# VHH binders against o28486, part 30

Target 1, 243 residues: o28486
Amino acid sequence: MIGIIGGTHILEIKVLKDVEETRIETPYGTAEIDVGRVDGIDVAIIQRHGKRKDKPPHRINHAANFYALKSLGVKYVIGMGSVGALREEYSLPSLIIPHDYIDFFSGVTIYNDSLVHVTPGFDEYLREVLVEVARKISSFPVIDKGVYFQTRGPRLETKAEIAMIKSFADCVGMTAGSEATIARELGLSYAIVCTMDNYAHGIKNQSIDYREIVEKAKENARECLKIVEEAVKKVWEEKIQRT
Below, E stands for the ipSAE of ESMFold2; O stands for the ipSAE of OpenDDE; V2 stands for 0.75 times the mean of E and O plus 0.25 times the DockQ between their complexes.

## First folded at step 11 (VHH; framework vhh_etentamig_d1)

Design j5 (at its last look DockQ between E and O 0.83; V2 from the best seeds 0.73)
Fold by ESMFold2, look of step 11:
Structure j5 (fold): chain B 243 residues (1-243), chain A 120 residues (1-120)
Amino acid sequence: as target 1 above (243 residues)
Amino acid sequence: EVQLLESGGGLVQPGGSLRLSCAASGFTFSDWAMSWVRQAPGKGPEWVSGISGSGGDTYYADSVKGRFTISRDNSKNTLYLQMNSLRAEDTAVYYCARGPYTWYSGWDVRGQGTLVTVSS
């Protein structure tokens, strides 16, 4: 079984079938998981902001979510997300597949009462799968590595914050660092593909109709879903079906 | 061996049109997204447009949106770029590329290019 975590568009994968909604009790709370199949492959899906879209970034229960995936036998988790660009030269639309992250502020961990030190990161195998798939099928540009800067949210970044961080990172978001950290602590492999939907505050100014921005965000999400769909097939073939 | 051969470039007046073609061979064309990338004299490469393997999804750089149309004919293994309302800043060598522009790895495979010159 392969795990997928993303926003509300995650259930719009074209070949997703036999979806069964489940709530799983964990030591960290209740997780909402949809179990289904992608092209005959069992998947466990988390909508990170909740099915009611009521969990802003700082209220996501990452520990419950990833523990629940682990309890279902998931070993590989593929994320999809949305980020702001920190580099002016990046064109939009684009995908970014980060190779590392900076997260000073979330403080997420399962190790509240024990002395365990984990060196987190994105899983190298899953990242390579995402890059390989994207290089073949993405219809728009791919930034095949980069540093993801995680802010706590829910507020967006100030111009001064962006001016400070743009020398150290390539994109900014609110979730992937927390997800990578918790996944590693629970012994799960995690990597993410992100859409670059906007320039971060103060990086570049575009006079764009807001409706056009919304339409582009939907297109970008569908592109990301295609990448995840193919990555699920590749991971299943290489790591699950073969064993 | 994977090969991409562009054609259709030339000299065009501002406001004019050109249609570029790219003949592909040596791979399963319909499995791959395709892109057009251009390089103006003295400048780095600029992604212009991309298209899914099926042809169902198309994307454009802001600089060409509404003026350029990417398309493909999978039965003929051919990629196209219809360029309308051409401007002087569109002057560049245009390359057909297999897959998207990839920031750190560049193109997977690209052709030799075809020169488009927009001038009076």
Scores: ipSAE 0.699, ipTM 0.885, lowest interface PAE 1.1, mean pLDDT 89
Fold by OpenDDE, look of step 11:
Structure j5 (fold): chain B 243 residues (1-243), chain A 120 residues (1-120)
Amino acid sequence: as target 1 above (243 residues)
Amino acid sequence: EVQLLESGGGLVQPGGSLRLSCAASGFTFSDWAMSWVRQAPGKGPEWVSGISGSGGDTYYADSVKGRFTISRDNSKNTLYLQMNSLRAEDTAVYYCARGPYTWYSGWDVRGQGTLVTVSS
């Protein structure tokens, strides 16, 4: 079984066949997981913001989500996200497959009662798979590496904040760093592909409208899903079926 | 051998139209997304448009949205770019590329390009 984590934009898209909605109790809380199949491959999907859209970014229980996936036998997790572009040179829409991230604010960890230090990161194999797939089938330009800057949310960034972080990162979001951290702590492979649907505040002197951001994200989500679906197939063939 | 050959470029007045074509060979055309990328003198490459393998999904840069139309004929292994309402700033060498433009790697395969000059 391969795991997929996505935002609210995937709610409107049927990804799975033979879907079973499940709630899994974990030591960290309850996770909502849809289990089904993508082209005959067992897949577990988590909507990170909840099916009821009641989990804003800073309230997402990443530990519960990833633990639940692990409990189902998932070893590889592919994330889907929507981010703001921090470079005006990027054409939108675009895909970005970050190779590193900055997350100073979330503080997420499963190690609350023991002294364990891990060095987190995105799984390079999954990144390679995503990049290879994207380079073949993406209709968007692809940023095949980049630094993901995570803000806590739920509010958007000020111009001053963006002016600062654009010197260090390529895109800004609210969840990928947390997910990568928790995944690594739990021994799961994790990488993410994100749609850049808008420029971050102040990058092109455009007003930021959340509604517009959401609409663009929805529109572009299908393209991202195509990449993920093909990636799932590739991972299945290379890491699961052949072993 | 994978080959892409662009055609259809030329001189056109502002407000005019051109249709670019790209003939593909050496690979299963329909399995690949295709893209148009342009490069103006003194500037870096700029993504213009992308289309899925099936042709069902099309996307455009904001700079050309509403004016350009990407399409493909998989039976002919040909990619097209209909360019309407051309502007001076559209002047560039236009390249057909297999797959999307990638920021760090550029493109998987591209043609030699065709020059489009928009001038009064």
Scores: ipSAE 0.705, ipTM 0.877, lowest interface PAE 0.6, mean pLDDT 93
ESMFold2 (binder alone), look of step 11: mean pLDDT 82; pTM 0.842

Design j6 (at its last look DockQ between E and O 0.84; V2 from the best seeds 0.73)
Fold by ESMFold2, look of step 11:
Formats: sequence, C-alpha cells, structure tokens
Structure j6 (fold): chain B 243 residues (1-243), chain A 120 residues (1-120)
Amino acid sequence: as target 1 above (243 residues)
Amino acid sequence: EVQLLESGGGLVQPGGSLRLSCAASGFTFSDWAMSWVRQAPGKGPEWVSGISGSEGDTYYADSVKGRFTISRDNSKNTLYLQMNSLRAEDTAVYYCARGPYTWYSGWDYRGQGTLVTVSS
C-alpha cells in the first residue's frame, strides 16, 4: 500500500476507486484516512487539514497521521503541498521537489518520553522518482531540488521574515518538515512535490485578477496530482511488485 | 534516437506574426510534455511555454501570455508555437524541448533551434 498526504487540493483525485473512509485510533490520537485503489494499486490518502478543513497547519496531528499509515502497512508516503517562492527569478507556476528542509520551530516528534535521536531528511529514492516523473510529464518548469523552509503558520510570513530566510532557502511552507521528521521517526519513506503558487511576501509584487488566482491554483494542483499518481505507479512497480 | 527539428523562424517586423513548428521523432510523442525555450544573444535560456502530453493543458511565461499560443498535433508528432504581436525583445533562438525546463538539470532533450529576429 502506498500513502499519499496532501492539502486542500487532494479533493481533485479522480482515479481513486472502491473508496472506504476510515478512522484509525493510534497512541497519538485519531487519524482520518481514505483507502482505495489507483489503477489496481492500494492507496491510503490523508487530507492533512482534515476532511472538513478543521486542522490548520499548527494543529495537524502528524504523529497520528503517519502512525495510522504505518498501521495499514504503508512504507512509502508521497506528499503534495503548496509553497511560496523565495527567489524572484522563478517563473510561476512551477513545481519544486525539495531535497532538504529547515524547521527550527515545529518541535514535532514521537519521542516525548524516551531519549532517541534520528537523522531527518526527505527520502532519496522517493525524491528521485518524483524528479524523474516530473521531468517527463510536467507541463510547467520544475525546480528539481531546493531547500524548504518550514514556518509554523497559520499566519503568512512578514516581509522581514522573508528577507531573512531567502538567503538560506528556496521555498517556504508550513508542513513538509514536520511530515519528513515524523515519517523518519516511524521508519517510513517520505518525499514531497510542491506547487509554487505565489511569491513570498516582499519577493516580487504583481496584481492579478481574483478569478485567475482561483483558476491558476486549480491548474497547479492538478499538475501536482498527475506527478503524484505517476510516482505511485513507479514506486509500486519498483519496490512492491519487483517486476 | 531522439530528434527535435525546429522550423518557421525568420525576420519579421514589430507587431508581426510567426508560427514555429517542431518535428519530433525517436520517442512516443504523446507520452511527453513539451516546451518552448528561447535564448536571446548574450542571455541565459528563458522558458516560454509548456504543454501536456495528451490533456491539452498549456502554460505560458508572463512575458508572452496573450501573444503566444502553444499547441501540438500528436498524430503528426509536431509541436507548434503561434507568435503574435511580436516585439524586439522577442528576438531569440527558439528551442523545442522534450519535457519541462528543469532548473538544475536543464531540459531533457532540445533541438538546434530556429532564429526569430524582430526588427524594423
């Protein structure tokens, strides 16, 4: 079974069949998971903000989510997310597939009562799969590596915050560092592909029509979903079927 | 062997139009997204436009939106770029590329390019 975790645009997944909504009790709380199939491949899907959009970034129970995926037999988790660009030379829309992250502030861990240390990071194999797929099928530019700076959220960053972090990172978001850390602590492989939907506060200024903003966000999410769905097939073939 | 052959470039006056073509061979054309990339003299490459393999999704750089139209005919293995309202700053060698522009790795394959010169 292959896991997918995404934000609000995960509702655009159209190829999932035989969907069973489920709630899984874990030592860290309850997780909501949709289980189904994509082209005969078993898939478990988490909407990280909840099915009712009731979990803002700082209230996501990452430990419950990833423990629940593990309890279903998931070994490989592919994320999709949305980020702000920290470099004005990036064209929008684009995809970024980060290779590393900075997260000073979330403090997420499953090790609250024991002395355990892990070396965190995005999974190298999954990242390579995402890059390979994106290089074939993405309709817009791909930033095939970069550093993801995680802020805690839910508020967006100030201009001063962006001015400080843009020398050290390529994109800014609120979730992928927490997900990568918890996945590693639970022994799961995790990597993410992100849509780069906007420039971060103060990087570049442009005015666009609200209707174009909404339609562009939908287009970007669909592109990301295409990448994730193809990556699921590739991981299945290479690591699960061994054919 | 992958081959991409651009054509349709030339000299045109400001405000004019050109249609670029790219003949593709050596791979399953409909499986791949395709791009147009341009490079002005003394400048780095600039992504212009991209198109999905089969779904017809198109994307454009801000500098060309509303003036350029990317399209493809999968039955003819051909990629197109319709360029309208041309400006002097559009002067560049235009390359057909397989797949998107990838920031650190470049494009997967590109043709030799076709020169577009916009001048009075």
Scores: ipSAE 0.666, ipTM 0.873, lowest interface PAE 1.2, mean pLDDT 88
Fold by OpenDDE, look of step 11:
Structure j6 (fold): chain B 243 residues (1-243), chain A 120 residues (1-120)
Amino acid sequence: as target 1 above (243 residues)
Amino acid sequence: EVQLLESGGGLVQPGGSLRLSCAASGFTFSDWAMSWVRQAPGKGPEWVSGISGSEGDTYYADSVKGRFTISRDNSKNTLYLQMNSLRAEDTAVYYCARGPYTWYSGWDYRGQGTLVTVSS
């Protein structure tokens, strides 16, 4: 079984066949997981913001989500996200597959009762798979590496904040760093493909409207999903079916 | 061997139209997304448009949205770019590329390009 984590836009897309909605109790809380199949491959999907869209970014229970996936036997998790572009030279829409991230604000960890230090990061194998797939089938330009800067939502960033972080990162979001950290702590492989749907505040002379961001993200999510579906197939063939 | 051959470029006046074609060979055309990228003198490559392999999803850079139309005929292994309402700033060598343009890795495969000059 391969795991997929996505935002609210994935809800509108019938990704899975033979879907079973499940709730899994974990030591960290309850996770909602849809289990089904993509082209005959067992897939578990988590909507990170909840099915009811009641989990804003800063209240997402990443530990519960990833632990639940692990409990189902998932080893590889592919994330889908929407981010703001921090470079004006990027064309929108685009895909980005970050190779590293900065997250100073989330503080997420499963190690609350023991002294354990891990070095987190995105899984390079999954990144390679995503890049390979994207380079074949993406209709968007692909940023095949980059630094993901995670802010603490739910609010958007000020111009001053963006002016600062644009020197260090390529895109800005609110969840991927947390997910990568928890995944690593739990021993799961995790990588993410994100749509850049808007420029971050102040990058271009455009007004930032949340509604507009959401609509663009929704539209572009379908493209992202295509990448993820193909990636799932590739991972299945290379890492699961052959074993 | 993968081959991409662009055609259709030329000199056109502002407001004019051109249709570019790209003949593909050496790979299963329908399995790949295709893209148009252009490069103006002294500038880096600029993504123009992309199209999916089988579903026909199309996307455009903001600079050309509403003016350009990407399409493909998989039966002919051909990619097209209809360019309307051309502007001086559209002057560039236009390249057909297999797959999307990737920021760091660049081109998977691209043609030799066809020059489009928009001038009065």
Scores: ipSAE 0.725, ipTM 0.881, lowest interface PAE 0.5, mean pLDDT 93
ESMFold2 (binder alone), look of step 11: mean pLDDT 81; pTM 0.828

Design j7 (at its last look DockQ between E and O 0.88; V2 from the best seeds 0.69)
Fold by OpenDDE, look of step 11:
Structure j7 (fold): chain B 243 residues (1-243), chain A 120 residues (1-120)
Amino acid sequence: as target 1 above (243 residues)
Amino acid sequence: EVQLLESGGGLVQPGGSLRLSCAASGFTFSDWAMSWVRQAPGKGPEWVSGISGYGGDTYYADSVKGRFTISRDNSKNTLYLQMNSLRAEDTAVYYCARGPYTWYSGWDVRGQGTLVTVSS
């Protein structure tokens, strides 16, 4: 079984066949997981913001989500996200597959009672798979590496904040760093492909409207999903398929 | 051998139209997304448009949205770019590329390009 984590845009897309909605209780809380198949491959999907869209970014229970996936036997998790572009030279829409991230503020961890230090990061194998797939089938330009800057959310960034972070990162989001951190702590492989649907505040002379961001994200979500679906197939063939 | 060959470029007046073609060979055309990228003198490559393997999905840079149309004929292994309402700033060498433009690695495969000059 391969795991997929996505945002609210997944709610409007039929990804799974033979889907079963489940709730899994974990030591960290309850996770909602849809289990089904993508082209005959067992897949577990988590909507990170909840089925009811009641989990804003800063309240997402990443520990519960990833633990639940692990409990189902998932070893590889592919994330889908929507981010703001921090570089005006990027064409929108585009895909980014970050190779590193900055997350100073989330503080997410499963090690609350033990002294354990883990160096987190995106899984390079999954990144390679995503890049390879994207290079073949993406209709968007692909930023095949980049630094993901995570803000806490739920508010958008000020111009001053963006002016600062654009010197260090290529895109800005609210969840990928947390997910990568928790995944690593739980021993799961994790990488993410994100659509850049808008420019971050102040990058271009554009008004930032949350509604607009959401709509664009929805529109571009299908493209991201195509990449993820093909990636799932590739991972399955290379790492899971029994010969 | 994988090959892409662009054609259709030329000199056109502002407001005019051109249709570019790209003939593909050496690979299963429909398995790949295709893209148009252009490079103006003294500038870096700029993504123009992308299309999915079967043509169901098309996307455009904001600079060309509403003016350009990407399409493909998989039976002919050919990619097209219909360019309308051309502007001076559209002047560039236009490249056909297999797959999307990737920021750090460029193209998987691209042609030699065709020059489009928009001038009065």
Scores: ipSAE 0.634, ipTM 0.855, lowest interface PAE 0.6, mean pLDDT 93
Fold by ESMFold2, look of step 11:
Formats: sequence, structure tokens, C-alpha cells
Structure j7 (fold): chain B 243 residues (1-243), chain A 120 residues (1-120)
Amino acid sequence: as target 1 above (243 residues)
Amino acid sequence: EVQLLESGGGLVQPGGSLRLSCAASGFTFSDWAMSWVRQAPGKGPEWVSGISGYGGDTYYADSVKGRFTISRDNSKNTLYLQMNSLRAEDTAVYYCARGPYTWYSGWDVRGQGTLVTVSS
């Protein structure tokens, strides 16, 4: 079984066949998981903001979500996300597959009562799978590495914050650092592919119509989902079918 | 051997139209997304447009949106770029590329290009 974690628009994308909703109790709370199949491959999907879109970035229970995936036998988790571009020269739409992250502020961990340390990072095997797939099938440009800066949210970043951040990172978001950290603490492999729909605050002098933004975000999420779907097949063949 | 051969470039006046073609061989064309990338004299490469393997998803750089149309014919292993309302700034060598433009890895496989000159 392979895990998939997506954001707001994943509910509107038909990824799964034979979907069953389940709720799993964990030591960290209850997780909502949809279980189904992609081309005969069992997958578990988490909609990180909740099925009712009631979990803003700072209220996502990452520990419950990843523990629940682990309890279902998931070892590999592929994320889908949306980020702001921190570099003016990046064209939109595009995909970014970050290789590293900066997260000073989230503070998420399963280790609240003990002194346990992990070495954080995105899983290199999963990242390489995502890059390889994207290099073949993506319809729009791919930023095939970069640093993801995680802000706490839920508010967007100020111009001053972006001016500071852009010296050290290539994209900004509110979730992938938390997901990578918790996955590593639970011994799960995690990597993410993100869409860039908009420039971060103050990066480019551009006005984008709200309706156009919503339409493009839905179309761009479809592109990410195609990448993830092919990545699931590749991971299944290389790491799961071998036994 | 993988090959991409562009054609259809030439001299055209501002406001005119051209249709570029790219003949592909040596690989399963329909399995791959395809893109057009251009390079003006003295400038770096600029992604122009991309299309999915099945042809249903198309994307364009802001500088060409509404004026250029990418398409493909998988039965003929051919990629197309219809360029309308051409401007002087569209002057460039246009390259057909297999797969998307990748920022840090650059192009995968590309042709030798076809020159488009827009001048009065």
C-alpha cells in the first residue's frame, strides 16, 4: 500500500477506484483516510486539510495522519502541494520537486516526552522517482530541485518576509516540512511534488484574476496527480512487487 | 537514434503567421510530453509551450499566450507550433524538445532548431 497526501483540490480529483472512507484512531488523535486503488495498486489517501476543509495548515494533525498510514502498512508516502515561487524567473505554471527544506517554526514532533532526534530530509529515492516521471510526462516546466521554506501560516507571508526568505529558498509553503519531519520520526519515506500557481508576495509585479487562479490551480493539480499516479506505479514495481 | 527535426521557419513581417513542424523519430513519441523552446540572439533559452503525450493538456508562456498554439499528431510523430500575430521580439531559433523544459537539467533531447525572423 502506498500513501498519498494532498491539499485542498485533491477532493476534486478522481484518483482512486473503489474508494472507502475510514477513520483510524491513533495515540495522536483520529485520522481520516480514503483507501482505494490506482490501476490495481492499493493506496491510502489523506486530504491534509480534512474532508470538510476544516483544518488550516497550523491545525493539521501530522502525527495522527502519518501514524495512521503506518498502521495500514504504508512505507512510502508521496505528497502533493501548492507553493509560492520565490524566484521571478520561474515561469508559471510549473512543478517543483524540492530536495531540501527549511522549517524553523512549526515545532511538530511525536517526541514530546523524550529526547529523540532524527536526521531530517526528503527521501532521495522517492524524489528521484518523482523527478524521473516529471521529466517524461509533465506538460509544463519542472524545477527539478530546490529548497522549500515552510512558514507557520495560516496567513500569507509579508513582502518583508519574502524578501528575507528568497535569499535562502526557492519556494514557500506551509506543510511539507512538517510532513517530512513527522514521516522521518515514524520511519516512513516521504517526498513531495508541488505546483507553482502564483509568485510569493512581492516577487513579481503581476495581477492575476481570482477566477483564473482557481481554474489554473485545478488544472495544475491534475498535472501533479498524473505525476503521482505514475510514481505510485514505479514505486510499486521497484520496491513492493520485488517480494 | 533519437532525432528531432524542426522546419517551417523563415522571414515574416510583424502581424504575420508561421507554422513550425518537428518530426520525431527513434522513440515512442506518444509516451512523451513535448515542448517548444526558443533562443533569441544573445539571450538564454526561453520555454514557449508544452503539450502532454496524448495532446489534451497544453500550456504557454505568458509572452505567447493567445497568439501561439501547440499541437501534435501522434500518428505522424509530429509536433506543431502555430504562431500568429508575430512580433519582432518573437525573433529566435525555435527548438523542439522531448519532455518538459527542466530548470536545472535543461533540455533532454532537442533538434538543431529553425530560425524565425520577424522584421519589416
Scores: ipSAE 0.623, ipTM 0.858, lowest interface PAE 1.5, mean pLDDT 88
ESMFold2 (binder alone), look of step 11: mean pLDDT 82; pTM 0.841

Design j8 (at its last fold request DockQ between E and O 0.79; V2 from the best seeds 0.78)
Fold by OpenDDE, fold request of step 15:
Structure j8 (fold): chain B 243 residues (1-243), chain A 120 residues (1-120)
Amino acid sequence: as target 1 above (243 residues)
Amino acid sequence: EVQLLESGGGLVQPGGSLRLSCAASGFTFSDWAMSWVRQAPGKGPEWVSGISGSGGDTYYADSVKGRFTISRDNSKNTLYLQMNSLRAEDTAVYYCARGPYTWHSGWDYRGQGTLVTVSS
């Protein structure tokens, strides 16, 4: 079984066949997981913001989500996200497959009662798979390397905030760092592919409109999903079916 | 051997139209997304448009939206770019590329390009 984590954009897309909606109790809380198949492959999908859209970024229980996936036997998790571009030279829409991230303020961890330190990061194998797939089938440009800056949300960033962080990162989002951290702590492989649907505030002469961001994300989500589905197949063939 | 051969470029007046073609060979054409990119004199490459392997999904840079149309005929292994309402700023060498443009890995394959000059 392979795991997929997506945002609100995935809610309107039929991803799984033979779907079973489940609620899994974990030591960290309850996780909602849809289990089904992608092209005959067992897949577990988490909508990170909840099916009812009642989990804003700062309230997502990443520990419960990833623990639940792990409990189902998932070893590889592919994330889907939507981010703001921090580089004006990027053309939109684009995909980014970040290789590193900055997250100073989420504070997510499963290590609350012991002194354990891990070095977090995105899984390089999954990144390679995503890049390989994207370079073949993506209909718009791919940033195959970049730094993901995570803000806590739920509000969008101010112009001053973006001005500060744009020197250090390629895109800004609210969840990927947290997910990568928890995945690493739980021993899961995790990487993410994100659509860049808008420029971050102040990067270009654009107004920040949440509605517009959502619409663009929805439009681009289908393309991103195609990549993820193909990546799932590849991971299945290379890491699961052969073993 | 992978080959991409662009054609259809030329001199056109502002407001005019051109249709570019790209003949592909040496690979399974329908398995790949295709892209058009352009490079103007003294400027870096600019992504123009992309199309999925099946042709069902198309995307455009903001600079060409509403004016350019990307399409493909998989039975002929050919990629097309219909360019309408051409502007002086559209002047560039246009390249056909296999797959999308990737920032760090570069092009998988691209053709030699065809020159489009928009001038009165």
Scores: ipSAE 0.878, ipTM 0.943, lowest interface PAE 0.4, mean pLDDT 94
Fold by ESMFold2, look of step 12:
Structure j8 (fold): chain B 243 residues (1-243), chain A 120 residues (1-120)
Amino acid sequence: as target 1 above (243 residues)
Amino acid sequence: EVQLLESGGGLVQPGGSLRLSCAASGFTFSDWAMSWVRQAPGKGPEWVSGISGSGGDTYYADSVKGRFTISRDNSKNTLYLQMNSLRAEDTAVYYCARGPYTWHSGWDYRGQGTLVTVSS
């Protein structure tokens, strides 16, 4: 079984069959998981913000989500997300598959009462799968490595915050660092592919038409979903079917 | 061996049109997304347009949106770029590329390119 975590458009994965909504109790709280099949492959899917969009970034229960995936036998988790570009020279839309992250502010961990240190990061194998797939099938440009800066959210970044961080990172988001950290602590492999639909605050001037922004984000998310679907097939073939 | 052969470039006046073609061989064409990338004299590569393997999804750089149309014919293993309302800024060598432009790795395979010159 392969895990997939993403935003509200993740249930638009084509060929998803036999979907069963499940709530799983964990030592860290309750997780909402959809279990089904993608092209004959068992998947467990998490909408990170909840089905009713009631979990803003700072209230996502990452420990419950990843523990629940582990309890279902998941070892490999592929994320998809949305980020702001910190480099004006990146063309948009594009995909970014980060190789590392900066997260000083989330503080997420399962080790609240013990002295345990882990070295977190994105899983090298999963990242290479995502890059290989994207280099073949992405219809728009790919940033095949970069540093993800995680802010706590839920508010967007100020111009001053962006000016501060753009020297240290290539994209900014609110979730992937927390996900990578918790996955590693629970012994799960995690990597993420992100769409860059917009420039971060102050990088370039852009008019704001909320209708156009929503429709373009839906289109770009569907491209990202194609990458994830193909990556699921590749991971299943290489790591699950062979065992 | 992968081969990509561009054609259709030339000299045109501003406002004119050209249609570029790219003949592909040595791989399963319909399995791959395809791109057009251009390089103006003395400048780095610029992604122009991309298209999915099936041809169902297309994307364009802002500088060409509304003027250029990417398409493909999978039965003929051929990629196309229809360029209308050409401007001097469109002057470049245009390359057909297999897969998307990737920031750190560049394009996977590209042809020799075809020169488009837009000048009065």
Scores: ipSAE 0.686, ipTM 0.881, lowest interface PAE 1.2, mean pLDDT 89
ESMFold2, look of step 11: ipSAE 0.652; ipTM 0.868
ESMFold2 (binder alone), look of step 11: mean pLDDT 82; pTM 0.836
OpenDDE, look of step 11: ipSAE 0.825; ipTM 0.919
ESMFold2 (binder alone), look of step 12: mean pLDDT 82; pTM 0.837
OpenDDE, look of step 12: ipSAE 0.782; ipTM 0.900
ESMFold2, fold request of step 15: ipSAE 0.668, 0.632, 0.639; ipTM 0.876, 0.859, 0.867
ESMFold2 (binder alone), fold request of step 15: mean pLDDT 83, 83, 83; pTM 0.854, 0.853, 0.847
OpenDDE, fold request of step 15: ipSAE 0.870, 0.874; ipTM 0.939, 0.941

## First folded at step 12 (VHH)

Design k2 (framework vhh_etentamig_d1; at its last look DockQ between E and O 0.80; V2 from the best seeds 0.69)
Fold by OpenDDE, look of step 12:
Structure k2 (fold): chain B 243 residues (1-243), chain A 120 residues (1-120)
Amino acid sequence: as target 1 above (243 residues)
Amino acid sequence: EVQLLESGGGLVQPGGSLRLSCAASGFTFSDWAMSWVRQAPGKGPEWVSGISGSGGDTYYADSVKGRFTISRDNSKNTLYLQMNSLRAEDTAVYYCARGPYTWKSGWDYRGQGTLVTVSS
């Protein structure tokens, strides 16, 4: 079984066949997981913001989500996301597959009662799979290497905040760093592919409207999903079927 | 050997139209997304448009949306770009590329390009 984690854009796209909606109790809380198949491959999907869209970024229970996936036997988790572009030279829409991230303030961890220190990061194998697939089938430009800057949310960034972080990162989002950290702590492989649907505040002379951001993300979600579906097939063939 | 050959460029007046073609060979054309990218003198490359292997999905940069149309004929291994309502700022060398343009990595494969000049 391969795991997929996505945002609200997944809600409007039927990804799974033979879907079973489940709720899994974990030591960290309850996770909602849809289990089904993608082209005959067992897949577990989590909508990180909840199926009812009642989990804003700062209230997502990443530990419960990933632990639940792990309990189902998932070893590889592919994330889908929408981010703001921090580089004016990027054309929109685009895909980015970040190789590293900055997350100073989320504070997510499963190690609350012991002294354990892990070095987090995206899984290189999954990144390679995503990059390979994207380079073949993506209709968007692809940024195959970049730094993901995570803000806590739910509010968008000020111009001053973006002016600062653009010196260090390529895109800005609210969840990928947390997911990568928890995945690493739980021993899961995790990588993410994101659509850049808008420029971050102040990058270009454009107004930032949340509604507009959501609409663009919806329009581009299908393209991201295509990449993920092909990636799932590849991972299944290479890491699951052969074992 | 993978080969891409662009054609159809030329001089046009503002408001005019032009149709670019790209002949592909050396690979299974329908298995790959294709893209158009342009580069103006003194500027970096700019992604223009992308199309899926089947042709079912098409996307455009904001700068050309509503004016340009990307299409493909898989039976002829040919990629097209219909450019309408051309502007001076559309002046550039236009490249056909296999797959998407990849920032930092550049091109999987691209042609030699065809020059489009929009001028009065």
Scores: ipSAE 0.673, ipTM 0.860, lowest interface PAE 0.7, mean pLDDT 92
Fold by ESMFold2, look of step 12:
Structure k2 (fold): chain B 243 residues (1-243), chain A 120 residues (1-120)
Amino acid sequence: as target 1 above (243 residues)
Amino acid sequence: EVQLLESGGGLVQPGGSLRLSCAASGFTFSDWAMSWVRQAPGKGPEWVSGISGSGGDTYYADSVKGRFTISRDNSKNTLYLQMNSLRAEDTAVYYCARGPYTWKSGWDYRGQGTLVTVSS
């Protein structure tokens, strides 16, 4: 079974069949998971903001989500995300597949009372799969390596915040660092492909139209889903069928 | 051997049109997204347009949207770029690329390109 975690458009994955909605109790709380199939491949899907869109970024229970995936036998988790661009030269729409992240502020962990120091990061194998697939089938540009800066949210970043961080990162979001950290703590492999849906505050000297952002994110998510569908097939063939 | 052969460039006056072609061989053309990338003298590469393997999804840089149309004929292993309302700023060598433009890695198996010059 392969895990997929993403935003509101993830249930539109074109070949998802036999969907069963479930709630899984974990030591860290309850997780909402949809189980189904992609071309005969069992997948477990989490909408990170909740099925009722009631979990803003700072209230996502990452530990419950990833523990629930682990309890279903998931070893490999592919993320989908939405980010703001920190580079003016990046055209939109684009995809970014980050190779590393900066997260000073989320503080997420399962080790609240233990002296355990996990070495964090995105999974190298999953990242290579995502890059290989994207380089073949993406219809628009791909930033195939970059640094993801995680802010706590839920508010967007100020111009001053963006001015401070743009020298150290390529994109800004609110979730992938937390997901990568918790996945590693639980012994799960995690990597993410993100849509770049807008320029971060102050990168371009333009008004930010929320309706345009939503429509761009919807369009870009469909491209990202193509990448994830193919990555699921590749991971299944290479890592699951042979065990 | 993967080959991409661009053609159809030339000298055109502002407001004119050109149709570029890219003959592809050495790979399963319909499995791959394709791109047009251009490079003006002394400038870095600029992604122009992309198209899915089936041809069903197309995308354009803002600078060419509404003026350029990407298309493909999978039975002929050929990618096209119809360029209308050409401007001096469109002057560049145009390259056909296999797959998307990738910011860190660049183009995939570029040919020699085809020069488009827009001048009065």
Scores: ipSAE 0.642, ipTM 0.868, lowest interface PAE 1.4, mean pLDDT 88
ESMFold2 (binder alone), look of step 12: mean pLDDT 81; pTM 0.828

